# VHH binders against Probable cyclic pyranopterin monophosphate synthase (moaC): the designs that were tried, part 29

Target 1, 244 residues: Probable cyclic pyranopterin monophosphate synthase (moaC), of Pyrobaculum aerophilum (q8zyf8)
Amino acid sequence: MIVDISKKPDVFRYARASANADVKKCNTAVAAKAATVASRYLPFLHPLPLSATAWCKDGKFYVEGIAHWQTGVEMDVLFGVLVGLLGSGAVKIENLRVEIKQKQTTPPIIENVNTSEAPITREGDLVASAYGRMKVVNLDIVKNPVEKGHPIYAAQTAAALNAKRLCELLGGPCPSVQHFKIEIITSDSVEVRTFIKARDITPAPEALFSAGVALLTIWDMIKKYEKDENGQYPYTYISELHLD
Short names: E, the ipSAE of ESMFold2; O, the ipSAE of ESMFold2 at other seeds; V2, 0.75 times the mean of E and O plus 0.25 times the DockQ between their complexes.

## First folded at step 23 (VHH; framework vhh_gocatamig_d2)

Design n1 (from j3 with Y107S; at its last look DockQ between E and O 0.95; V2 from the best seeds 0.00; counts 0 for: pae E 2.7 > 2)
Fold by ESMFold2, look of step 23:
Structure n1 (fold): chain B 244 residues (1-244), chain A 118 residues (1-118)
Amino acid sequence: as target 1 above (244 residues)
Amino acid sequence: EVQLVESGGGLVQPGGSLTLSCAASGFTFSEYDLAWYRQAPGKKRELVAAIYSGGYTLYMDSVKGRFTISRDNAKNSVYLQMNSLRAEDTAVYYCARDSPYDEYFDSWGQGTLVTVSS
């Protein structure tokens, strides 16, 4: 379920997320846009009026966001990084994490940078698979129902739905999905493998997206127990996300 | 001022039982989620069990079937009934309250020591 936040006060919320990826040109425009609509894709995320900025530096892709609202913005900016990297042509993403989150009584200042775009290109076969791995503190919680529902079942559903929706975020043609399969394993970490067959254009971006959405859905559902006493995520991150 | 005060720790033999209590003050107790965490020497603090304001409970696998978390809103207290104690349950146990601003536990007690030894 979407957790009851009706008693939470509005405060200024800030978060910055990043990931490592080897991309030729960064699509920071799609990243910032995706962050602002993340609650439409991550099923238990509360909607909020997010302002977001994205940039690339030294092989890392960043998204930061602010809102004056009842909930934090870290899942929104994580989603922005994921989509931004897919819109930048990434096939391998490492260390997708929250660098910092904070709350303030005064408005934070977001760096004002020019947005850049890259054309989306689709190269690859009509069959694609992806693998993702997320480090968590509380693996036991992933295997059991929480207040929001069962993290694994929710992740499977969210991934399947989102496999058909990436084109809403990136623009361009949508693959005609003929088959989608997802496997989630909880051994010493959370591991996901997605498989997509499409009729017309490569679904490689969708394989990565659906794997990332599965992991972010789990993260969102268990985040209450992943944060330390300072509200940070020192040990929770998506360590790798890549094709095949 | 938010206060959480744990009590009930002590020395117990393996297989024994203890009840931990956490007395809360400085907030509307019934509106908040509460949890027990523990920290063994040289290890990270870990979740043991949580109880939501609506009564939903969850437990880590290592304590399921042996520990029971409960709350008494009239007494502003949360409890941890610990049965079938093992040496690996030896730790300082902390009571924690959910944040009024965010989804995480941001208020903590001083802890109470539980030692399980023969």
Scores: ipSAE 0.515, ipTM 0.816, lowest interface PAE 2.7, mean pLDDT 90
Fold by ESMFold2 at other seeds, look of step 23:
Structure n1 (fold): chain B 244 residues (1-244), chain A 118 residues (1-118)
Amino acid sequence: as target 1 above (244 residues)
Amino acid sequence: EVQLVESGGGLVQPGGSLTLSCAASGFTFSEYDLAWYRQAPGKKRELVAAIYSGGYTLYMDSVKGRFTISRDNAKNSVYLQMNSLRAEDTAVYYCARDSPYDEYFDSWGQGTLVTVSS
């Protein structure tokens, strides 16, 4: 289910997310846009009027966002980082995490650095696979139904739907998906592997995207139990996301 | 002011039982989700069980089948019935309430010590 927030007050919500990746140019415009529409892709996110900005520095990609609204914005900015890096041509993403989230009565200050755009490139075979690993506090919760639903089943469904939707965010030539497969397992972390077969155009970005969406869907569904007493995520992050 | 006061901790033999209680005040109890957490020496605080305002319950695998969380909205109280206690259940147990502003547990009691030893 999508949690009932009808009784929650509007406050200014801020979050900043980041990840490490080695990319030549940063597609910050795509990242900021993706953050503003994340609720269309992550199935349990509440829609909200997000303002977002993105930038790169020293091998890290950042997205921050604000909204005056009833729910936090950290999942939206995480999604922005994921899509921004895919739009920047990343094939390996590390340490996708929430750096900080805040709520306050006055508007937070954001940096508006949406000045660069890199064209998407598609290199690779017509068969692609990706691997992702997410560190979580509560593996038991991932393996069992929660009030919102079953995190693994929800993630599998969200990934399959999203495997066909990355081009809505990036534009350009799009693969025609012929086959999609996903495996999610728990060990000392949550691990995902996606496999996509497509015709004419490599689905390598979609393999990464669907793996990332699976992990972010799980994160969103269990986040109540992942936050510490200050509402932060010191131990929850996507440590690896890369093509096989 | 939100207050959560745990009670019922103590020393118990392996295989024994205890009931923990958490008395709540300062908020509309029936509208909030509640949880029990525990912290063993040298370990991070961990979730034990949660009970939603609608009555749905969940349990960590380590306590499933042995512990039961319940609530009494008329008494503004949440309970943890702990059966078949083991040495690894030794910890300080905390009662927690969900935030009105964000999706996480932001209000905590002072804790009650449970010691399971021979």
Scores: ipSAE 0.511, ipTM 0.813, lowest interface PAE 2.5, mean pLDDT 90
ESMFold2 (binder alone), look of step 23: mean pLDDT 81; pTM 0.812

Design n2 (from j3 with A50G M60A Y107S; at its last look DockQ between E and O 0.89; V2 from the best seeds 0.00; counts 0 for: pae O 2.9 > 2)
Fold by ESMFold2 at other seeds, look of step 23:
Formats: sequence, structure tokens, C-alpha cells
Structure n2 (fold): chain B 244 residues (1-244), chain A 118 residues (1-118)
Amino acid sequence: as target 1 above (244 residues)
Amino acid sequence: EVQLVESGGGLVQPGGSLTLSCAASGFTFSEYDLAWYRQAPGKKRELVAGIYSGGYTLYADSVKGRFTISRDNAKNSVYLQMNSLRAEDTAVYYCARDSPYDEYFDSWGQGTLVTVSS
């Protein structure tokens, strides 16, 4: 929203994202849906009319999306993978990354994939912590304001707001959040740790979600500098995201 | 055709100064963001400094206070003033222009070598 896109042309935008996780059944329906509404959760995403699909294969979870629009869709599909894995019961996610993004003058071909749902269960303690790590090339940019604002402060705010919003995407009862903390550290990577206390229902998925949202918010704010000359992310990805 | 031509690289002693220039052609220069990147042998290409069409500048922490990016829209040129040079600044420096379609730098020069050694 802060970047002025009013003069950019509509072209077909495509992206595919993936992550590794050990889940028994994949909730690909929630992943595809979450991708289409990602701009409601990641604060600097421009809204767009996304079509998305999701699938699992060989221990990996995938989301791909297209739009005929003024902005790319890679952050939307990354968000879809995150939410889809949380909706699949994942407690550890590795290598959440953009596999490819493209622009085309003709519609890309999307595989016809049936989506599935998995039961969403909430087991665990009423206090949860999560850890996430994101590899970036330009660590120094994360520590300073960019044109969109300060990446760390924006990520802290986005995570806090989103800690209460995962159930909008997954359904079922929402934890009554009593306390939320987040710490973001820049070392050789961007590291985040979240802590959530809830009254009646484990907030473990929310601890992971808020950590993921923090990292994706930072990624979105610095993405201009992270992409290579072909617009790809060979070195930028969330390497790990897991419960403590 | 979009062209970006870097110049001003060379050998310099630690603590010295150097000015890099990038001459641009083939596009409406004032409408685009420009950046300097660098790549040392065996390392990833990394952002050094950026300058937006609206004038906003940003710097990697490793060069902040030592390097200054500037642009001259009348001469279609972007500059990098490098002061207090260190051995770690040794790299090929690239000038880049942002994409009209997406948020990334899709047009690049061939680079100019800066070597900081005594």
C-alpha cells in the first residue's frame, strides 16, 4: 500500500512457494484460501484478485497462485503455505521459500488439483513459544528504516495483531490471548521468538503463526533488495519455524 | 536499450577515498530508483546503497557514514562516494536500475573493480 503501484501495468503474475514439514494429512483447502486473503494479514501487501492451488508431495507442501494484476504474488503464496501447514497440524516447518516467480503476457497453466481438508485439533499447553529463522542477503537493511518503514517495528506490530487472528483462517474456537511477547534479533540471520499465554485453548499454532507473520512482514519490506536480477530469491527463505 | 556503465574503480590504500560513477541511457532516468551493489569473490551480491526517484536514500550498515549515494538527473548519472575505505570493501561494484514491472533491480551494469590494499 505504501509503494505507489498506480502506473504499473497488469500482467499475469505467478508464484510457487513450498516448505518441508512432517504432517499426516495436508489441509490444502485452507492453504489456498489463506493465500487469497493474505493482504488482510501481511500489512504491506497490495490486495489483488488471486487464484491459488495447493498440494503435498514427498514431504513438501506447495502453494501456487496467479493474478492478472499490478503486483507479484509470491508473498501471498508464502502466507498460504504457512497457514496451510498450521492447519495441517505442523509444529515444525523448514525451508519456507519461493521456488519461482514469473510475469507473463498469457495466462500460466495451473494444474487441476483436488484440495483436501484435515481435522484441525488443538493439543498442548496454555503457554506456547515458537522460534523462527530467516536467511537474508541484506541483514543490514533489516536494522534500518526503509521507504516502507522500519522492518523490525512493523514485524513486531504485525505479529501482535495476527496472534489473535489465526482462527479466522482455520476456524474453530479462538484462544483468549492473555499475554503476547515477541523478540526479534539480527545476527547472521533474522531470528524471532514468540511467546503466548492463553486462557482455555492452547495457543501453540498462534505462536508459530505470529513468528511466521513477523518474518514474512520483514521479507516483504526488504524484498526489493533480496531479489536477484531475474526477480528470484536464491538466498532468501525461512529456514526453520518451530515450537520451542 | 537500457545501458548502465560504471567507472571510477581502481586500487586504493586503506583509509583512502574513491568516487564511482554510473552513466545511464535508454530510459527516463528521473523516474527510476538506482542502487549500488557489490560482490566479493565467493560471496553473494549484496546491496551497498540505494537512491529512490523521490530522493530517499538507504545504506547497508557496513558502509553507513562512509559512503554517500547521489544522483544527477540532468546528467543521467548516479554516484557512490566512498570514504575511509577498508579491505572488506574490496569487490566488483555494480550499478542497477529498478524494474518498471516489479520491486527489484532488473537492469545491471558490467561492474567496476575496487581493490583496497596496501
Scores: ipSAE 0.418, ipTM 0.763, lowest interface PAE 2.9, mean pLDDT 89
Fold by ESMFold2, look of step 23:
Structure n2 (fold): chain B 244 residues (1-244), chain A 118 residues (1-118)
Amino acid sequence: as target 1 above (244 residues)
Amino acid sequence: EVQLVESGGGLVQPGGSLTLSCAASGFTFSEYDLAWYRQAPGKKRELVAGIYSGGYTLYADSVKGRFTISRDNAKNSVYLQMNSLRAEDTAVYYCARDSPYDEYFDSWGQGTLVTVSS
């Protein structure tokens, strides 16, 4: 379920997320835009009026967002980083995390040079596989229903739907998906592997995207238990996300 | 002022039972989710059990079938019934309340020690 927030007050909310990736050109416009529509892709996020910006520095990609609203914005900016990096051509992403989350704070939003939205260059085979790993504190609850639903089943469904939807965010033609498979394993971390076959164009970006969406869906469903008493995520992050 | 006060900890033998209580004050108890966490020496604080304002419960796999969380809204109290205790259940147990602003537990008690030893 989408949690009932009808009684929560509007508060200024800020979050900054980042990840490491080796990309030639940062697609910061795509990242900022994706953050504003994240609730259309991560199934349990509440819609909110997000203002977002993105930039790159020293091998890291950043998205920050602010809203005056009833819910926090950290999942939205995490989604922005994921999509922005895919729109920048990343094939390996490390340490996708929330750097900081704040209430009643309005830090300056750092505006970067925007790029126009353009289709990604699609290079690769018509079969693609991706791997992702997420570190969590409360691994035990991932295998069981929470109030929002079952994290693994929700992640599998969200990933399958989103495997066909990345081009809505990036533009250009979507691969015609012929097969999609996802495996989620909970050992000492949450691990995801996605596999996609497509007809005419490589689904490599979609393999990464669907793996990332699966992990972010799980994260969103368990985030209540992952945050410390200050609302931060000292131990929860996506440590790696890459093509096989 | 939000207050959460745990009680009921102590020394028990393996296989024994213990009931932890958490008395709450300073907020409209029935509107909030509550949880029990625990922290063993040298380990991270981990979720044991949660109970939502709507009554839904969840448990860590390590305690499922042995522990029961419950709440009494009339007494502003949340409980943890611990049965079939094991040495690995030794920890300081904390009561926690969710935030009125975000999805996380922002109010915590001081904890009560449970020691399981033969």
Scores: ipSAE 0.471, ipTM 0.797, lowest interface PAE 2.8, mean pLDDT 89
ESMFold2 (binder alone), look of step 23: mean pLDDT 82; pTM 0.817

Design n3 (from j3 with Y32H; at its last fold request DockQ between E and O 0.94; V2 from the best seeds 0.00; counts 0 for: pae E 2.3 > 2)
Fold by ESMFold2, fold request of step 25:
Structure n3 (fold): chain B 244 residues (1-244), chain A 118 residues (1-118)
Amino acid sequence: as target 1 above (244 residues)
Amino acid sequence: EVQLVESGGGLVQPGGSLTLSCAASGFTFSEHDLAWYRQAPGKKRELVAAIYSGGYTLYMDSVKGRFTISRDNAKNSVYLQMNSLRAEDTAVYYCARDSPYDEYFDYWGQGTLVTVSS
């Protein structure tokens, strides 16, 4: 279920997300664009008119966004960071997290910075596997249905669909997926492993993307219980996401 | 002014039952999700159960099958029926209301103490 927001008021919503990754050139244009269309990829997000920007500094990749709307923007900017890093050639992403969320009655200021775009290149085999881990406060909630649905089953479905959709965001030739599997394990954290076979073009970025989408889908479905009393995420983040 | 007032706490023996109540005022109760949290001495506050405005309920594994959350929108009240109580259920129990703007619990009451001891 997509939550009924028909009676919620518009307020200015701001969020900034970040992750650590070792990339030489940051594809910040892809990141900002991906944030604006995140609701097309993360199944329970409401569409909203997001303004977004992205930048890199000191080994970190940032996306921030603002909307005057009925719902928050933190999942949109998290998605922007994920896609931006994949478009930057990242094979290992650490500490993908929400740095801050804010609500205001007056417009906040975001930096209007020129973004950069680089052609993506694909390196790797025609078989790829990825691993991801997310720290959560409420592991029990992940294992059980919530009002929006079952987090694990929704994540498996979202990941499978999205394994075929990354090139819509990055451009270029698309791998023809021949096989996809995903395993999600709840131990002391939420762990995901994806496996993809493709023809002619490596699906390594898709292995990472589908793992990231699975974790972000779970996060979105349980976020009500992950936030503290100030609406922040002090303990919830994707600690690692990498190719095997 | 938002108010949440918990009541019904007390001393019970292991295996016993207790019903907690939370009376709400200062907001449109029927439009909000409600939850019960608890905090044992020296522990962090933890979710126990939640009930959505649409009636959907969820429970932490430690209380599932023993506790029941319910709401009465006409009385602006949320309840926690606690059965088969254990010493580990000893805590201050708080009710909480979600934000009108975002998906999180932004207000907690003052709490009611439940002690489970022989």
Scores: ipSAE 0.559, ipTM 0.840, lowest interface PAE 2.3, mean pLDDT 91
Fold by ESMFold2 at other seeds, look of step 24:
Structure n3 (fold): chain B 244 residues (1-244), chain A 118 residues (1-118)
Amino acid sequence: as target 1 above (244 residues)
Amino acid sequence: EVQLVESGGGLVQPGGSLTLSCAASGFTFSEHDLAWYRQAPGKKRELVAAIYSGGYTLYMDSVKGRFTISRDNAKNSVYLQMNSLRAEDTAVYYCARDSPYDEYFDYWGQGTLVTVSS
């Protein structure tokens, strides 16, 4: 379910997320756009009027966002980082995390730098697989229903739907998906493997995207228990996400 | 002023039972999710059980089937019934309330000590 927020007050909400990746160019426009529409892709997010910016520095990709609204924005900016890196050609992403979330008295004003919009170049086989690993505090919660539903089953469904929807965010041709398979294992962490077969163009970006979406869906569903007493995520992050 | 006051801790033999209580004041109890956490010496604080404002409950696997969380909105209280206690259940147990602004537990009681030893 989408949690009832009807009684929560509006406050200024800020978050910044980041990940490590080697990319030759940064698609900051795609990242910012993706963050603003994240609730259309991560199934339990509430819609909100997000303002987002993105940048790269020292091998890291960043997205930050603000809203004056009833819900926090950290899952939206995490989604922005994921999509921005895929739009930047990343095949290996490490340490996708929330760096900080805050309530603010007034919104910051951040001047945008130049942005670029271009479809990604697709290289690879018509069969692709990806692996992702997320560190969590509460593995037992992942294996059991929570108020929002069952995290693993929700993640499997969200991943399958999103495997067909990345091209909405990046532009260009969509692979004709012939087969999609996902496996989620709760060992000492949450691990996901995705497998996609497409008829026409490589689904390698979709393999990564669907794995990332699965992990972010689980994270969103258990986040109440992952945050510390200051509302931060010191121990929860996607440690690795890469093509096999 | 928000207050959460735990009681009911003590020394108990393995296999015994104990009921923890948490009396709440200073907020609209019925609108909040409540949880019990515990912290053993040298370990991180860990979730034990939670009960949502709508009555949904969840339990960590280590306590499922042995512990029961409940709430009484008329008494502004949350309870933890602990049965079949084991040495590894020895910890300080904390009652916690979720934030009115965000999804996390932002207020904690002072704790009550449960010692399970032979």
Scores: ipSAE 0.599, ipTM 0.849, lowest interface PAE 1.9, mean pLDDT 90
ESMFold2, look of step 23: ipSAE 0.536; ipTM 0.816
ESMFold2 (binder alone), look of step 23: mean pLDDT 83; pTM 0.837
ESMFold2 at other seeds, look of step 23: ipSAE 0.582; ipTM 0.846
ESMFold2, look of step 24: ipSAE 0.441; ipTM 0.779
ESMFold2 (binder alone), look of step 24: mean pLDDT 83; pTM 0.830
ESMFold2, fold request of step 25: ipSAE 0.547, 0.556; ipTM 0.829, 0.838
ESMFold2 (binder alone), fold request of step 25: mean pLDDT 83, 83, 83; pTM 0.837, 0.836, 0.832
ESMFold2 at other seeds, fold request of step 25: ipSAE 0.517, 0.568, 0.000; ipTM 0.820, 0.844, 0.229

Design n4 (from j3 with Y56H; at its last look DockQ between E and O 0.91; V2 from the best seeds 0.00; counts 0 for: pae O 3.2 > 2)
Fold by ESMFold2, look of step 23:
Structure n4 (fold): chain B 244 residues (1-244), chain A 118 residues (1-118)
Amino acid sequence: as target 1 above (244 residues)
Amino acid sequence: EVQLVESGGGLVQPGGSLTLSCAASGFTFSEYDLAWYRQAPGKKRELVAAIYSGGHTLYMDSVKGRFTISRDNAKNSVYLQMNSLRAEDTAVYYCARDSPYDEYFDYWGQGTLVTVSS
């Protein structure tokens, strides 16, 4: 379920997300754009009029976003970091997290940074797999239905749909997906493994993307319980996301 | 002024039962999700159970089948019926409400102590 927000007031919403990755050139334009359309990909996210910026510094990739709206923007900027890193050619992403979120009655100030873009190119095998791990406070919630639905089943569905949709965000040719498989387990964390076979071009970015989407879908569905009393995520983050 | 006041804590034997109450005021109670959390000494605060404004309930695995959360919108109250109590259930229990601005629990009561001991 998309939660009923009809009674929530509009306030200015700000969030900044980041992750570590070694990439040669940062595709910050793709990241900023992806954040603005995240609700089309994360199935329970409310659409909103987001403004976003992105940048790289010292081995980290950042996305900031603001909106004057009824919902927070942290999931949108997390999605922006994920897609931006994939568009930058990342094969390993670490510590994808919300650094801070804020709500205000006056507009927040964000740095107005010119973004850059680079076309993505693809080389590699026609079979790809990826692994992701997310730290959560409330592992039991992940295993049970919440108001939004069952987090694991929703994540499996969202990942499968999104495995075919990354090229909408990155541009260029789309892999012809012949097989997609996802396994989600809960140990001391939430772990995901994805497997994709494609006919024509490597689906390695899609393996990472679908794993990331699965984890972000779970995060979105349980986020009420993951936030502390100041609305922050001190203990919830995607610790690793990488190709196998 | 938002107020959440817990009551009903006390000392109980293992296997016993206890009912916690949380009286709420200062907001339109029927429109908010409510939850019970608990915190044992030296441990992080953990969710116990939640009840949504639409009536659906959520329980942590450690309490499922033993605890029941309920709400009475006419009395602006949320309850936690605790059955088959164990020593591990010893904690301060807090009620909390959902934020009017975002999806998190932004207001908390002062807590009521439950001690399960022989």
Scores: ipSAE 0.401, ipTM 0.748, lowest interface PAE 3.1, mean pLDDT 89
Fold by ESMFold2 at other seeds, look of step 23:
Structure n4 (fold): chain B 244 residues (1-244), chain A 118 residues (1-118)
Amino acid sequence: as target 1 above (244 residues)
Amino acid sequence: EVQLVESGGGLVQPGGSLTLSCAASGFTFSEYDLAWYRQAPGKKRELVAAIYSGGHTLYMDSVKGRFTISRDNAKNSVYLQMNSLRAEDTAVYYCARDSPYDEYFDYWGQGTLVTVSS
C-alpha cells in the first residue's frame, strides 16, 4: 500500500544523502535527475516536486534535495546517490546513508552544479551478481507484514521490475534480461544477492541497481520505525553494495 | 499542543501482569498511529507494539502472545497489557504518536518504569 498522506500539510523538506565509492568521474547530472523521478522506481514513494543537486568530495558522492510537500525527500535523494554512482561507473558502494533530514520554514538556496551528463560506459560479462547489506534497528519488522505490505516480498518484486529499467535513467540501450534471481535474508542485518543474465549488453550495473532498489524498498517500507524522535536515521544505512 | 502521559508502571514479579496507559490530548486521536517503545539501561530504544489509526496492530517477536496493545478513541487513550512478564521486559516504556508531517513518531511521553524482579 502507498500510505494515505491526504491529511499531511505541505512543509519545506530537506535531505542530504551520501555514499563512499572510488570513481574517477562523478555523474552528478544523472544523480540529480534520478532523485526527481525516484517515485517511479521505488514502488511506495509518493510523487513530489523535488529540486536536487549532487556533487563529489573526498571519495564521497552526495545528493541533496528540497521540496515544499507532504512527504520527506530522503528516499528520493538516496535513490539519486545510488543511480549517480552507477552512472559514474561504481562497482562498490559503501555507507549509503541519510546524513540529515530537516523540516524548514524557509528553503536553503540550492545551486545546480553539473560536471557530467554522459551515458554509462558498459564493460563486463553477460552474467553478473551483486551483494548488498543494510543495517536496520528493527530487524523483526522486516520479517513481518507492515501497513505497506511485506517488506521482503515487495523488495523482491521491485528489484525484478527495476532490473530492466536502469537504462531509462542512465541512457543507452537496456540489456535484454534472460534471467533474474534475488535472495533476501535477515541475519544481523538485511542482506541481498542478485543474479542477472542478459544478452549482448552486460547487466553488471543492473545487478547493483536491483540490489540497491531492494534495500531501499525495504527501508522505505519500515522507515517510520527506523527514525528516532528527531526524524533522523542514526543507525539505518546500506553499509555495502558491490559486484561479487 | 500535543501531550502524551504514561502511567501504570511499577515493580512486578516474573510471570506477573501489568497494564500501561497513555492518555493523549491536543490532536484528533482517532486519526493517528500510536506506539509503545521501551528502553532498558544501556540499550537503544526499541519498538514494542504499534496500533494503527485503522485498528491494525503490530508486535515485536519478543512480546507476541504476551503483550496486547489497544486503543480507546472515546477516551483518547492507548494501552499496553503486559502478561507473562520476564526480567528482560524491565525498561522505561514510552508512548509515542505518529508525526503529522512525516512518517516517524514525533511526540513521546515522559515514560513509565516497569521493573520485573523477584
Scores: ipSAE 0.378, ipTM 0.732, lowest interface PAE 3.2, mean pLDDT 88
ESMFold2 (binder alone), look of step 23: mean pLDDT 82; pTM 0.825

